# VHH binders against b0bn94, part 1

No score or structure here was measured in a lab: all are predicted.

Target 1, 137 residues: b0bn94
Amino acid sequence: AEVQQLRVQEAVDAMVKSVERENIRKMQGLMFRCSANCCEDNQASMQQVHQCIERCHAPLAQAQALVTSELERFQDRLARCTMHCNDKAKDSMDAGSKELQVKRQLDSCVAKCVDDHMHLIPTMTKKIKESLSSIGK
Below, numbering starts at 1 at the first letter of every chain, in headers, positions and changes, except where a header shows other numbers; antibody chains are not in Kabat numbers.
F, E and O are the ipSAE of ESMFold2-Fast, ESMFold2 and OpenDDE, as the mean of both directions, binder to target and target to binder. V2 is 0.75 times the mean of E and O plus 0.25 times the DockQ between their complexes.
[cut] stands for letters that were removed.

## First folded at step 13 (VHH)

Design p3
Fold by OpenDDE, last read:
Structure p3 (fold): chain B 137 residues (1-137), chain A 127 residues (1-127)
Amino acid sequence: as target 1 above (137 residues)
Amino acid sequence: QVQLQESGGGLVQPGGSLRLSCAASGFTFSRYAMSWVRQAPGEGREWVSYISSSGSRTYYAKSVKGRFTIARDNVKNTLYLLMDSLKSDDTAVYYCARGPFYYEWSSGKYTMTFDYWGQGTQVTVSS
């Protein structure tokens, strides 16, 4: 199952890197420039400057939370599928199947889980990017 | 350093109840999904239950669904497993595990495996 785990991990990692480059990095830049501008206000109190910086950071925090949430939902779906595979394997063992046979069954089931969920990544990515584009506007 | 420490295991009769706890330290607990995994003698590891970072989503293995409840207190940095209607087949070492999902924005680190485990706590269900 290690090969299957690596497949989906690489796919998700690639997606996250894409989102970081195309959306998050831009938002980080905006946050830093916004914060720098807050610091240029010589008439503002310390509290006002801090509040200004906090406001500048809010969109990025929201963006990161959104991406994390979507990734977690993806993982949850995959986890459910994998748990189902484990349950089937347990049932097979309880039914008296040989260990090697159960292992093959489990590997096949997990492979299918990974394949099915990898096919969801493009749609998930699109949704994430669209949502990120609406933040701060 | 990351530390997970289980407690609450013991010997109980069939139909009894136990509450396991896992004390977490060395990381921001509220940012990580957590899981319980058990291993019976001579058997492989079984993923028992999963809880999301916020606690809003939980999942259970078929073997424990309806009997076990996973919960977390992010203020106390503690993971729980409430075990009701225990059966002999529930006898195992129960491990607290961090994961299987995390992405750290500050470092770009991503993982979809259980990266840290506790020492485990023994649960024995016997008449």
Scores: ipSAE 0.285, ipTM 0.638, lowest interface PAE 1.7, mean pLDDT 91
Fold by OpenDDE, last read:
Parts: sequence; C-alpha cells; structure tokens
Structure p3 (fold): chain B 137 residues (1-137), chain A 127 residues (1-127)
Amino acid sequence: as target 1 above (137 residues)
Amino acid sequence: QVQLQESGGGLVQPGGSLRLSCAASGFTFSRYAMSWVRQAPGEGREWVSYISSSGSRTYYAKSVKGRFTIARDNVKNTLYLLMDSLKSDDTAVYYCARGPFYYEWSSGKYTMTFDYWGQGTQVTVSS
C-alpha cells in the first residue's frame, strides 16, 4: 500500500511542479513587477500604495487557490477510494477470511484506486493550466 | 512546533455518547485536512473519519457511518468527533491526526500521509 501511495504522490508532485514552473512562477514575476510599479508612484498615499500592491497580489492568490482546490478534490476522491478498500478488508476479516487473503485483496484494491486516479492527472493538469491562463485577463 | 492534544475519552455504556476534542497548535489549522484514527487492542490502526480543510467534505469508515460525526472549528483550532450509539467494538485509543493530504506552496512540500499525531485518548465502551 505504501508503494502505491508513493506512486501517486510522485505523480501529483510532478504535476504541481509543472504547474508551478509553467504558470505560477510567471504569475509571481508579474506580481512582483506590478508591486514594484506601485512603489514608484511618488504621488500616491501609503494606503493607495498598499491597495495597489494588494491588487497586484490578487491573481497569484486566485491561481494558488484554484490549484489547491483542484488538488484537494483529487485527494479527497482518492481518500474515499482508499477508505472503501479498508472497509472491504474489514468486512472480509469479520467474515472469517484469512489474513493473507485479505491483505492481497486490500493491496489490489488500493492499487486500482491509485491507477484510476493517476489516469485522471493529465486531464486535471490540462484543466488547471487552462484555467490559470485565463486569470488576470 | 506542531501539537495535537486529544481529550474527551472515557468509560461509557453501550448506546452511550461521547465527544472527543483535539486542540491543534503550531500550524495554520484551517489549511489542513484532519482525521481521526483509532486502534483497538490487538488490532491495527483504523481510519475512522476525515474532514477537509474547510470542513465542506467529510468521510467515514463504514463501521462508524451514521453514528459518528466529524467537525471542526477553524477559529478555535479544534477538531471534534461526536460519537453516538457507541458499541463495544468502538473501544480503542482515538488519535487526532493531521492529514493525510497537503501541499505547502512556500516550501513545495507535498504530503499524502498523516504527518502528526496526538497522544491519543482512551475510549472504553462496556456495560
């Protein structure tokens, strides 16, 4: 089971790093440049500069929130699947099945969960990147 | 430092109710999903319930579904487990756990396991 968790963890981590590199990092750069421009306005009050900087930060915050939200939904789905596997295992044990048999069943179930969810990652990634591309426009 | 402290456990008769609490500190509680995990004598750990960071999504093990309710107060940094219609099979040490999923943007850390646990609180259901 731990091997399966590692697989999906690595896959998700790779996806997030891709999104960070291709989208989030660019947005961070824009945010910093925007904020720097806010600071160059010598006619603005402290409050105005602060508000300007806050506006500069909004797209990045929205982007991070979007990614987090999608990731959370993905993770929750995987959690449900895994919990379901555990429920089946417990039921089998209660029914008098052998421990080794139950273990194999559980491992197979979890493996399927991970496989099914890993197949969703490319589509999820595409959706995230498309959504991120529309932020700030 | 991350700290989780369970409370509310005790001895209760079958059919009774208990409310467990978990006080969290040392991290931004509202950003993390939380879970309850229990371990009965001679058995392995059982994932009892899960609640998302916002509390909008909750999930339960089949063994407790319909009887237990997981909740959280992100202002008080507290996780709860309302246990109704308790059975002898619910006897276990109940642990509060952070996770199992989280991504930290500042550090780039992605976690898919329970990374912090409380000391546990004993729940005994017996006539």
Scores: ipSAE 0.356, ipTM 0.684, lowest interface PAE 1.4, mean pLDDT 92
Fold by ESMFold2, fold request of step 18:
Structure p3 (fold): chain B 137 residues (1-137), chain A 127 residues (1-127)
Amino acid sequence: as target 1 above (137 residues)
Amino acid sequence: QVQLQESGGGLVQPGGSLRLSCAASGFTFSRYAMSWVRQAPGEGREWVSYISSSGSRTYYAKSVKGRFTIARDNVKNTLYLLMDSLKSDDTAVYYCARGPFYYEWSSGKYTMTFDYWGQGTQVTVSS
Protein backbone atom coordinates (compact mmCIF):
# COMPACT_ATOMS: atom_id res chain seq x y z
CA ALA B 1 0.00 0.00 0.00
CA GLU B 2 2.97 2.41 0.59
CA VAL B 3 4.21 2.14 -2.98
CA GLN B 4 0.65 2.50 -4.35
CA GLN B 5 0.10 5.41 -1.94
CA LEU B 6 3.15 7.20 -3.43
CA ARG B 7 2.05 6.58 -7.03
CA VAL B 8 -1.42 7.98 -6.44
CA GLN B 9 -0.09 10.85 -4.28
CA GLU B 10 2.29 12.03 -7.00
CA ALA B 11 -0.27 11.76 -9.80
CA VAL B 12 -3.07 13.51 -7.93
CA ASP B 13 -0.73 16.21 -6.62
CA ALA B 14 0.56 16.88 -10.14
CA MET B 15 -3.00 17.20 -11.39
CA VAL B 16 -3.99 19.58 -8.58
CA LYS B 17 -0.88 21.73 -9.14
CA SER B 18 -1.63 21.91 -12.87
CA VAL B 19 -5.24 22.97 -12.28
CA GLU B 20 -4.13 25.53 -9.68
CA ARG B 21 -1.52 27.09 -11.98
CA GLU B 22 -3.69 27.19 -15.09
CA ASN B 23 -7.15 28.00 -13.69
CA ILE B 24 -7.61 28.44 -9.94
CA ARG B 25 -4.93 31.07 -9.30
CA LYS B 26 -6.27 33.27 -12.07
CA MET B 27 -9.82 32.94 -10.72
CA GLN B 28 -8.66 33.75 -7.20
CA GLY B 29 -6.99 36.94 -8.41
CA LEU B 30 -10.10 37.99 -10.31
CA MET B 31 -12.20 37.30 -7.22
CA PHE B 32 -10.12 39.65 -5.07
CA ARG B 33 -10.04 42.43 -7.69
CA CYS B 34 -13.81 42.06 -8.19
CA SER B 35 -14.35 42.27 -4.43
CA ALA B 36 -12.19 45.35 -4.11
CA ASN B 37 -14.22 47.08 -6.82
CA CYS B 38 -17.41 46.34 -4.86
CA CYS B 39 -16.00 48.38 -1.95
CA GLU B 40 -15.29 51.44 -4.11
CA ASP B 41 -18.96 52.39 -4.68
CA ASN B 42 -19.55 55.06 -2.05
CA GLN B 43 -23.26 55.22 -2.92
CA ALA B 44 -23.91 51.50 -2.23
CA SER B 45 -25.72 50.29 0.85
CA MET B 46 -24.14 47.76 3.18
CA GLN B 47 -26.39 45.04 1.74
CA GLN B 48 -25.49 46.00 -1.84
CA VAL B 49 -21.76 45.77 -1.07
CA HIS B 50 -22.24 42.38 0.61
CA GLN B 51 -24.23 41.04 -2.35
CA CYS B 52 -21.63 42.38 -4.79
CA ILE B 53 -18.86 40.58 -2.95
CA GLU B 54 -20.89 37.35 -2.78
CA ARG B 55 -21.26 37.42 -6.56
CA CYS B 56 -17.49 37.90 -6.93
CA HIS B 57 -16.81 34.75 -4.88
CA ALA B 58 -19.25 32.51 -6.73
CA PRO B 59 -16.94 31.46 -9.62
CA LEU B 60 -14.13 30.37 -7.28
CA ALA B 61 -16.56 28.52 -5.02
CA GLN B 62 -17.98 26.71 -8.04
CA ALA B 63 -14.45 25.84 -9.20
CA GLN B 64 -13.52 24.43 -5.79
CA ALA B 65 -16.71 22.36 -5.71
CA LEU B 66 -15.93 20.95 -9.17
CA VAL B 67 -12.42 19.86 -8.25
CA THR B 68 -13.58 18.45 -4.92
CA SER B 69 -16.40 16.50 -6.58
CA GLU B 70 -14.08 14.96 -9.19
CA LEU B 71 -11.54 13.97 -6.53
CA GLU B 72 -14.30 12.40 -4.41
CA ARG B 73 -15.52 10.40 -7.41
CA PHE B 74 -11.97 9.16 -8.04
CA GLN B 75 -11.58 8.21 -4.37
CA ASP B 76 -14.94 6.43 -4.29
CA ARG B 77 -14.09 4.40 -7.40
CA LEU B 78 -10.78 3.33 -5.84
CA ALA B 79 -12.61 2.31 -2.65
CA ARG B 80 -15.10 0.21 -4.63
CA CYS B 81 -12.33 -1.50 -6.59
CA THR B 82 -10.30 -2.23 -3.46
CA MET B 83 -13.32 -3.58 -1.57
CA HIS B 84 -13.87 -5.98 -4.48
CA CYS B 85 -10.25 -7.11 -4.07
CA ASN B 86 -10.95 -7.84 -0.41
CA ASP B 87 -13.99 -9.94 -1.40
CA LYS B 88 -11.83 -11.99 -3.77
CA ALA B 89 -9.17 -12.46 -1.10
CA LYS B 90 -11.80 -13.68 1.36
CA ASP B 91 -13.14 -16.13 -1.24
CA SER B 92 -9.63 -17.53 -1.73
CA MET B 93 -9.07 -17.85 2.03
CA ASP B 94 -12.41 -19.62 2.46
CA ALA B 95 -11.44 -21.99 -0.36
CA GLY B 96 -8.29 -22.99 1.55
CA SER B 97 -5.55 -20.94 -0.08
CA LYS B 98 -2.52 -20.19 2.12
CA GLU B 99 -2.38 -16.81 3.83
CA LEU B 100 0.83 -15.72 2.09
CA GLN B 101 -0.57 -16.56 -1.34
CA VAL B 102 -3.80 -14.71 -0.53
CA LYS B 103 -1.82 -11.65 0.58
CA ARG B 104 0.16 -11.63 -2.66
CA GLN B 105 -3.07 -12.00 -4.64
CA LEU B 106 -4.66 -9.13 -2.72
CA ASP B 107 -1.64 -6.89 -3.24
CA SER B 108 -1.67 -7.63 -6.98
CA CYS B 109 -5.40 -6.88 -7.18
CA VAL B 110 -4.98 -3.54 -5.41
CA ALA B 111 -2.06 -2.65 -7.68
CA LYS B 112 -4.28 -3.33 -10.70
CA CYS B 113 -7.01 -1.12 -9.20
CA VAL B 114 -4.47 1.68 -8.89
CA ASP B 115 -3.10 1.15 -12.42
CA ASP B 116 -6.58 1.22 -13.94
CA HIS B 117 -7.59 4.36 -12.07
CA MET B 118 -4.34 6.20 -12.73
CA HIS B 119 -5.05 5.82 -16.45
CA LEU B 120 -8.21 7.87 -15.81
CA ILE B 121 -6.36 10.85 -14.28
CA PRO B 122 -5.52 12.53 -17.62
CA THR B 123 -9.20 12.35 -18.64
CA MET B 124 -10.29 13.64 -15.23
CA THR B 125 -7.79 16.51 -15.52
CA LYS B 126 -9.06 17.45 -18.99
CA LYS B 127 -12.68 17.38 -17.79
CA ILE B 128 -11.83 19.59 -14.80
CA LYS B 129 -9.94 22.15 -16.90
CA GLU B 130 -12.72 22.32 -19.50
CA SER B 131 -15.34 22.79 -16.79
CA LEU B 132 -13.25 25.46 -15.05
CA SER B 133 -12.76 27.35 -18.31
CA SER B 134 -16.52 27.64 -18.80
CA ILE B 135 -16.87 29.21 -15.33
CA GLY B 136 -14.48 31.99 -16.39
CA LYS B 137 -17.00 33.08 -18.99
CA GLN A 1 -7.89 15.77 18.10
CA VAL A 2 -9.77 13.20 16.04
CA GLN A 3 -12.14 11.06 18.09
CA LEU A 4 -14.46 8.27 16.97
CA GLN A 5 -16.79 6.61 19.52
CA GLU A 6 -18.97 3.65 18.67
CA SER A 7 -22.12 2.58 20.47
CA GLY A 8 -25.13 0.33 19.98
CA GLY A 9 -23.50 -3.07 20.18
CA GLY A 10 -24.86 -5.90 22.25
CA LEU A 11 -26.23 -9.42 22.36
CA VAL A 12 -28.86 -10.29 19.77
CA GLN A 13 -30.63 -13.43 18.54
CA PRO A 14 -30.04 -14.81 15.05
CA GLY A 15 -32.30 -13.01 12.61
CA GLY A 16 -32.33 -9.93 14.82
CA SER A 17 -31.36 -6.35 14.13
CA LEU A 18 -29.03 -3.74 15.63
CA ARG A 19 -28.12 -0.15 14.86
CA LEU A 20 -24.56 0.94 15.50
CA SER A 21 -23.65 4.61 15.87
CA CYS A 22 -20.28 6.36 15.70
CA ALA A 23 -19.95 9.89 17.05
CA ALA A 24 -17.17 11.83 15.34
CA SER A 25 -15.34 14.92 16.58
CA GLY A 26 -12.09 16.82 16.09
CA PHE A 27 -12.30 17.01 12.30
CA THR A 28 -14.65 18.20 9.56
CA PHE A 29 -16.70 15.02 9.33
CA SER A 30 -18.43 15.94 6.06
CA ARG A 31 -15.08 16.06 4.21
CA TYR A 32 -14.19 12.42 4.85
CA ALA A 33 -15.36 9.07 3.63
CA MET A 34 -16.11 6.69 6.48
CA SER A 35 -16.12 2.93 6.91
CA TRP A 36 -17.13 0.11 9.20
CA VAL A 37 -14.56 -2.61 9.79
CA ARG A 38 -15.14 -5.70 11.92
CA GLN A 39 -12.91 -8.24 13.61
CA ALA A 40 -14.26 -11.62 14.63
CA PRO A 41 -12.49 -13.59 17.38
CA GLY A 42 -9.26 -15.08 16.09
CA GLU A 43 -9.62 -13.48 12.67
CA GLY A 44 -8.20 -10.49 10.84
CA ARG A 45 -10.09 -7.29 10.19
CA GLU A 46 -12.78 -7.27 7.50
CA TRP A 47 -13.81 -4.09 5.69
CA VAL A 48 -17.60 -4.39 5.69
CA SER A 49 -18.92 -1.03 4.45
CA TYR A 50 -17.92 2.34 3.00
CA ILE A 51 -19.77 5.62 2.58
CA SER A 52 -18.60 8.66 0.64
CA SER A 53 -18.14 12.03 2.34
CA SER A 54 -21.49 13.33 1.08
CA GLY A 55 -23.26 10.03 1.71
CA SER A 56 -24.19 9.65 -1.97
CA ARG A 57 -22.14 6.50 -2.62
CA THR A 58 -22.11 3.36 -0.49
CA TYR A 59 -20.37 0.01 -0.89
CA TYR A 60 -20.62 -3.26 1.00
CA ALA A 61 -18.59 -6.41 1.36
CA LYS A 62 -20.25 -9.42 -0.23
CA SER A 63 -20.72 -11.02 3.20
CA VAL A 64 -23.10 -8.25 4.40
CA LYS A 65 -24.64 -6.88 1.20
CA GLY A 66 -28.41 -6.77 1.36
CA ARG A 67 -28.44 -7.10 5.18
CA PHE A 68 -26.44 -4.07 6.34
CA THR A 69 -27.01 -0.42 5.52
CA ILE A 70 -24.42 2.31 6.11
CA ALA A 71 -25.62 5.88 6.60
CA ARG A 72 -24.30 9.18 7.88
CA ASP A 73 -25.65 12.42 9.31
CA ASN A 74 -23.24 15.23 8.42
CA VAL A 75 -25.12 17.70 10.64
CA LYS A 76 -24.80 15.54 13.76
CA ASN A 77 -21.37 14.17 12.72
CA THR A 78 -22.57 10.61 13.18
CA LEU A 79 -21.98 7.44 11.18
CA TYR A 80 -24.46 4.55 11.35
CA LEU A 81 -24.57 0.86 10.51
CA LEU A 82 -28.05 -0.66 10.38
CA MET A 83 -27.71 -4.44 10.65
CA ASP A 84 -30.60 -6.75 9.75
CA SER A 85 -30.94 -10.53 9.54
CA LEU A 86 -27.96 -11.05 11.82
CA LYS A 87 -26.17 -14.39 11.77
CA SER A 88 -23.72 -15.99 14.16
CA ASP A 89 -20.80 -15.23 11.84
CA ASP A 90 -21.57 -11.52 12.23
CA THR A 91 -20.25 -11.79 15.81
CA ALA A 92 -17.33 -9.36 15.98
CA VAL A 93 -15.99 -6.11 17.33
CA TYR A 94 -17.18 -3.39 14.95
CA TYR A 95 -14.94 -0.38 14.40
CA CYS A 96 -15.79 3.00 12.97
CA ALA A 97 -12.87 4.09 10.77
CA ARG A 98 -12.03 7.22 8.83
CA GLY A 99 -11.17 6.60 5.18
CA PRO A 100 -9.76 5.29 3.01
CA PHE A 101 -8.74 7.08 -0.23
CA TYR A 102 -8.96 10.80 0.42
CA TYR A 103 -6.95 13.86 -0.61
CA GLU A 104 -5.93 16.38 2.05
CA TRP A 105 -5.99 19.76 0.35
CA SER A 106 -3.82 21.63 2.87
CA SER A 107 -0.96 19.11 2.83
CA GLY A 108 -1.35 17.70 -0.67
CA LYS A 109 -1.34 14.22 0.85
CA TYR A 110 -3.35 11.31 -0.53
CA THR A 111 -4.19 8.60 2.01
CA MET A 112 -5.07 5.05 0.95
CA THR A 113 -5.52 3.60 4.46
CA PHE A 114 -7.76 4.03 7.49
CA ASP A 115 -5.99 6.69 9.56
CA TYR A 116 -8.28 6.89 12.63
CA TRP A 117 -10.23 4.19 14.42
CA GLY A 118 -12.73 4.04 17.22
CA GLN A 119 -12.38 1.75 20.22
CA GLY A 120 -14.93 -0.68 18.83
CA THR A 121 -18.30 -2.01 19.95
CA GLN A 122 -19.01 -5.72 20.49
CA VAL A 123 -21.80 -7.39 18.56
CA THR A 124 -22.65 -10.93 19.62
CA VAL A 125 -25.18 -13.04 17.75
CA SER A 126 -26.13 -16.16 19.67
CA SER A 127 -29.16 -18.20 20.34
Scores: ipSAE 0.438, ipTM 0.756, lowest interface PAE 2.4, mean pLDDT 86
Fold by OpenDDE, fold request of step 18:
Structure p3 (fold): chain B 137 residues (1-137), chain A 127 residues (1-127)
Amino acid sequence: as target 1 above (137 residues)
Amino acid sequence: QVQLQESGGGLVQPGGSLRLSCAASGFTFSRYAMSWVRQAPGEGREWVSYISSSGSRTYYAKSVKGRFTIARDNVKNTLYLLMDSLKSDDTAVYYCARGPFYYEWSSGKYTMTFDYWGQGTQVTVSS
């Protein structure tokens, strides 16, 4: 089970790092530059500067929310799959199967869950990146 | 610093109801999916229920589906498990667990595990 978790973790981590480098980091730069410009207006009130900075942060916040949302959906699906595996395992135990056998079945089921969901990551990544590219326009 | 503290367990008759609570502290509760896991005597841990960080999605083990309801209050940093129509087979120590999935933007860390657990609360269903 741990091996399977690590597989997904590494795959998602790689995806997030890719998104961070290619999209989020650039947006962060824009946000900082925008905010810096807000601060250069020495005639503006504190409220105006604050509002300006908030506007500067909006795209990045939206981007992070989008990525988080997509990850949540992915994670939820995987959770559901894994929980289903646990249900099957419990059923097997209730049916009198040996613990070792049930464990193997569970591991196999979880492995399949992981495999199936890992296959979704490229498409998810593409969707995320495309969505991020539209933010701020 | 992360702390999870369960409460609400106790002795109840079959058909009865309990509400478990889990008080969370030491982290931004609203950013993490949460779960209830139980362990009956002599058995392994069973993943009982899952709730996403936003609470938008919930899932249940087959054994508790239709009887248990997982909920969360992100303002109060509290996780709940409403347990109705309790059965003897529900007797177990119930644990609040953070996870199994979360991403932390501040650190760039993605995790797929139950990384923190409460001490557990005993639920006993008996006539």
Scores: ipSAE 0.355, ipTM 0.687, lowest interface PAE 1.4, mean pLDDT 91
Fold by OpenDDE, look of step 14:
Structure p3 (fold): chain B 137 residues (1-137), chain A 127 residues (1-127)
Amino acid sequence: as target 1 above (137 residues)
Amino acid sequence: QVQLQESGGGLVQPGGSLRLSCAASGFTFSRYAMSWVRQAPGEGREWVSYISSSGSRTYYAKSVKGRFTIARDNVKNTLYLLMDSLKSDDTAVYYCARGPFYYEWSSGKYTMTFDYWGQGTQVTVSS
């Protein structure tokens, strides 16, 4: 089960790093430059500068919220799948199945969960990147 | 350093109730999903319940669904497990665990495992 979790973790990690590199990092740069410009207005009040900086942060905040939301949705599905596997394993044990057999069943179930969800990652990645691109416009 | 400390365990009769607490420190509690995991004697660890960082999403193992309620107070940095209608089969050491899913934007760290655990609190259900 641990090996299976590592598989999907690596895949999701790779996706997140890709999104960070291609989308988020650029947005961060824009945010910093925008904020710096806010600070250069010597005629602005403290409140105005603060509001300016808040506006500069809005796109990045939205981007991060979007990515987080998509990840949470993905993770929720995977969590439910895995928990169902655990439930089945417990039921089997309660029914008198051998421990080794139950372990194999659980591993197989979790493997299927991981496989099924890994197939979703490319589509999820595409959706995220497209959505992020729209934020930058 | 990340610390998780469980409390509230004890001896109860079947049908009784307990409330477990987990005090968290050393990290921004409100940014992390949390879980309860238990281990009965001679058995493996069982994922009991999950709660998202905001508390808006909760999940339960089939064995405890309808009887247990997971909750959190992000102001107090505390995780709770309300256990009602306790059964003998609920006897176990209950652990508070951080995770299993989170991403840290500041560090770029992503994980799908429970990365920190408390020392656990013993729950014994017996007549």
Scores: ipSAE 0.396, ipTM 0.707, lowest interface PAE 1.4, mean pLDDT 92
Fold by OpenDDE, last read:
Structure p3 (fold): chain B 137 residues (1-137), chain A 127 residues (1-127)
Amino acid sequence: as target 1 above (137 residues)
Amino acid sequence: QVQLQESGGGLVQPGGSLRLSCAASGFTFSRYAMSWVRQAPGEGREWVSYISSSGSRTYYAKSVKGRFTIARDNVKNTLYLLMDSLKSDDTAVYYCARGPFYYEWSSGKYTMTFDYWGQGTQVTVSS
């Protein structure tokens, strides 16, 4: 089970790194430049400068929230699948099945969960990147 | 440092109720999904319940569905497990666990395992 979790973790991690490099990093740069410009207004009050900086940060915050939400939905789906596997395993044990047999069944079930969800990652990635590209426009 | 501290366990009769609490500290609680995991004597650990970071999504093991309710207070940094209609089979040490899913933007760290556990609280259901 641990091996299976590592597989999907690595796949999702790679996806997030791609999103960070291609989308989030650029948005961070824009945010910093925007914020720097806010600070150049010598006639603005402290409150005005603060509000300006907050406005500059809004797109990045929205982007991060979007990615996090998509990841959470994905992870929740995977969690449900895994939990169902656990339920089946418990049922088998309660029915008197041998521990080794139950373990094999569980491992197989979890492996299938991971495989099925890994297949969703490319589509999820595409959707995320498309959504991020529309932020701030 | 990350700390999780369970409380609320005890001895109850079948059909009784308990409320477990988990006090979290050392991290931004509201950013992490949380879980309850239990271990009965002589058995492996069982994933009992899961709650998303915002609390908007919850999931339960078949064995506790309809009887247990997981909740969280992100202002108080506390995780809860409301246990109703307790059965003898619910007897176990109950652990609060952080995870299994989290991504930290500041560090780029992605986790899909339970990375922190409390010491556990004993729940005993017996007549």
Scores: ipSAE 0.278, ipTM 0.635, lowest interface PAE 1.8, mean pLDDT 91
Fold by OpenDDE, fold request of step 18:
Structure p3 (fold): chain B 137 residues (1-137), chain A 127 residues (1-127)
Amino acid sequence: as target 1 above (137 residues)
Amino acid sequence: QVQLQESGGGLVQPGGSLRLSCAASGFTFSRYAMSWVRQAPGEGREWVSYISSSGSRTYYAKSVKGRFTIARDNVKNTLYLLMDSLKSDDTAVYYCARGPFYYEWSSGKYTMTFDYWGQGTQVTVSS
């Protein structure tokens, strides 16, 4: 089970890193430049500068929220699948199956969960990146 | 310092009810999915229930579905497990666990395991 968790973890991590590199990092740069520009207005009040900076941060915050939301949905589905595997394992045990056999069944079930969900990652990634590209426009 | 502290366990008769609480501290509670895991004597740990960070999604093991309700108060940093229609088979140590999923933008850390556990609270269902 741990091996399977590592697989999907690595896959998701790779996806997030890709999104960070290709989208989020650029947005961060824009945010910093925007904020710096806010600070160059010598006629603005402290409040105005603060509001300006907050506006500069909005796209990045929205981007991170979007990614987090999609990731959470993915994770919730995976959790549901894994819990279902555990239910099956328990049922098998209650039916008198050998512990080793049940363990193998559980491992197989979890592996399938991971495989099925890993197949969703490319589509999820595409959707995320497309959505991120629309932020700020 | 992440801390999880369970409470509310005890001895109840079959058909009785209990409410477990888990006080969380040392992290932004509202950003983490939370779970209840139990371990009966001589058995392995069983994933009892899961709740998403916002609380919008909940899942239950088949063995407790329809009887248990997981909930959270993100303002109070507290996780709950409402247990109704308790059975002898529900006897176990119940653990509050953070996870199993979380991603932190500030650190780039992504986890898919229960990374923190409480000390557990004993629930005994017996006539």
Scores: ipSAE 0.368, ipTM 0.692, lowest interface PAE 1.5, mean pLDDT 92

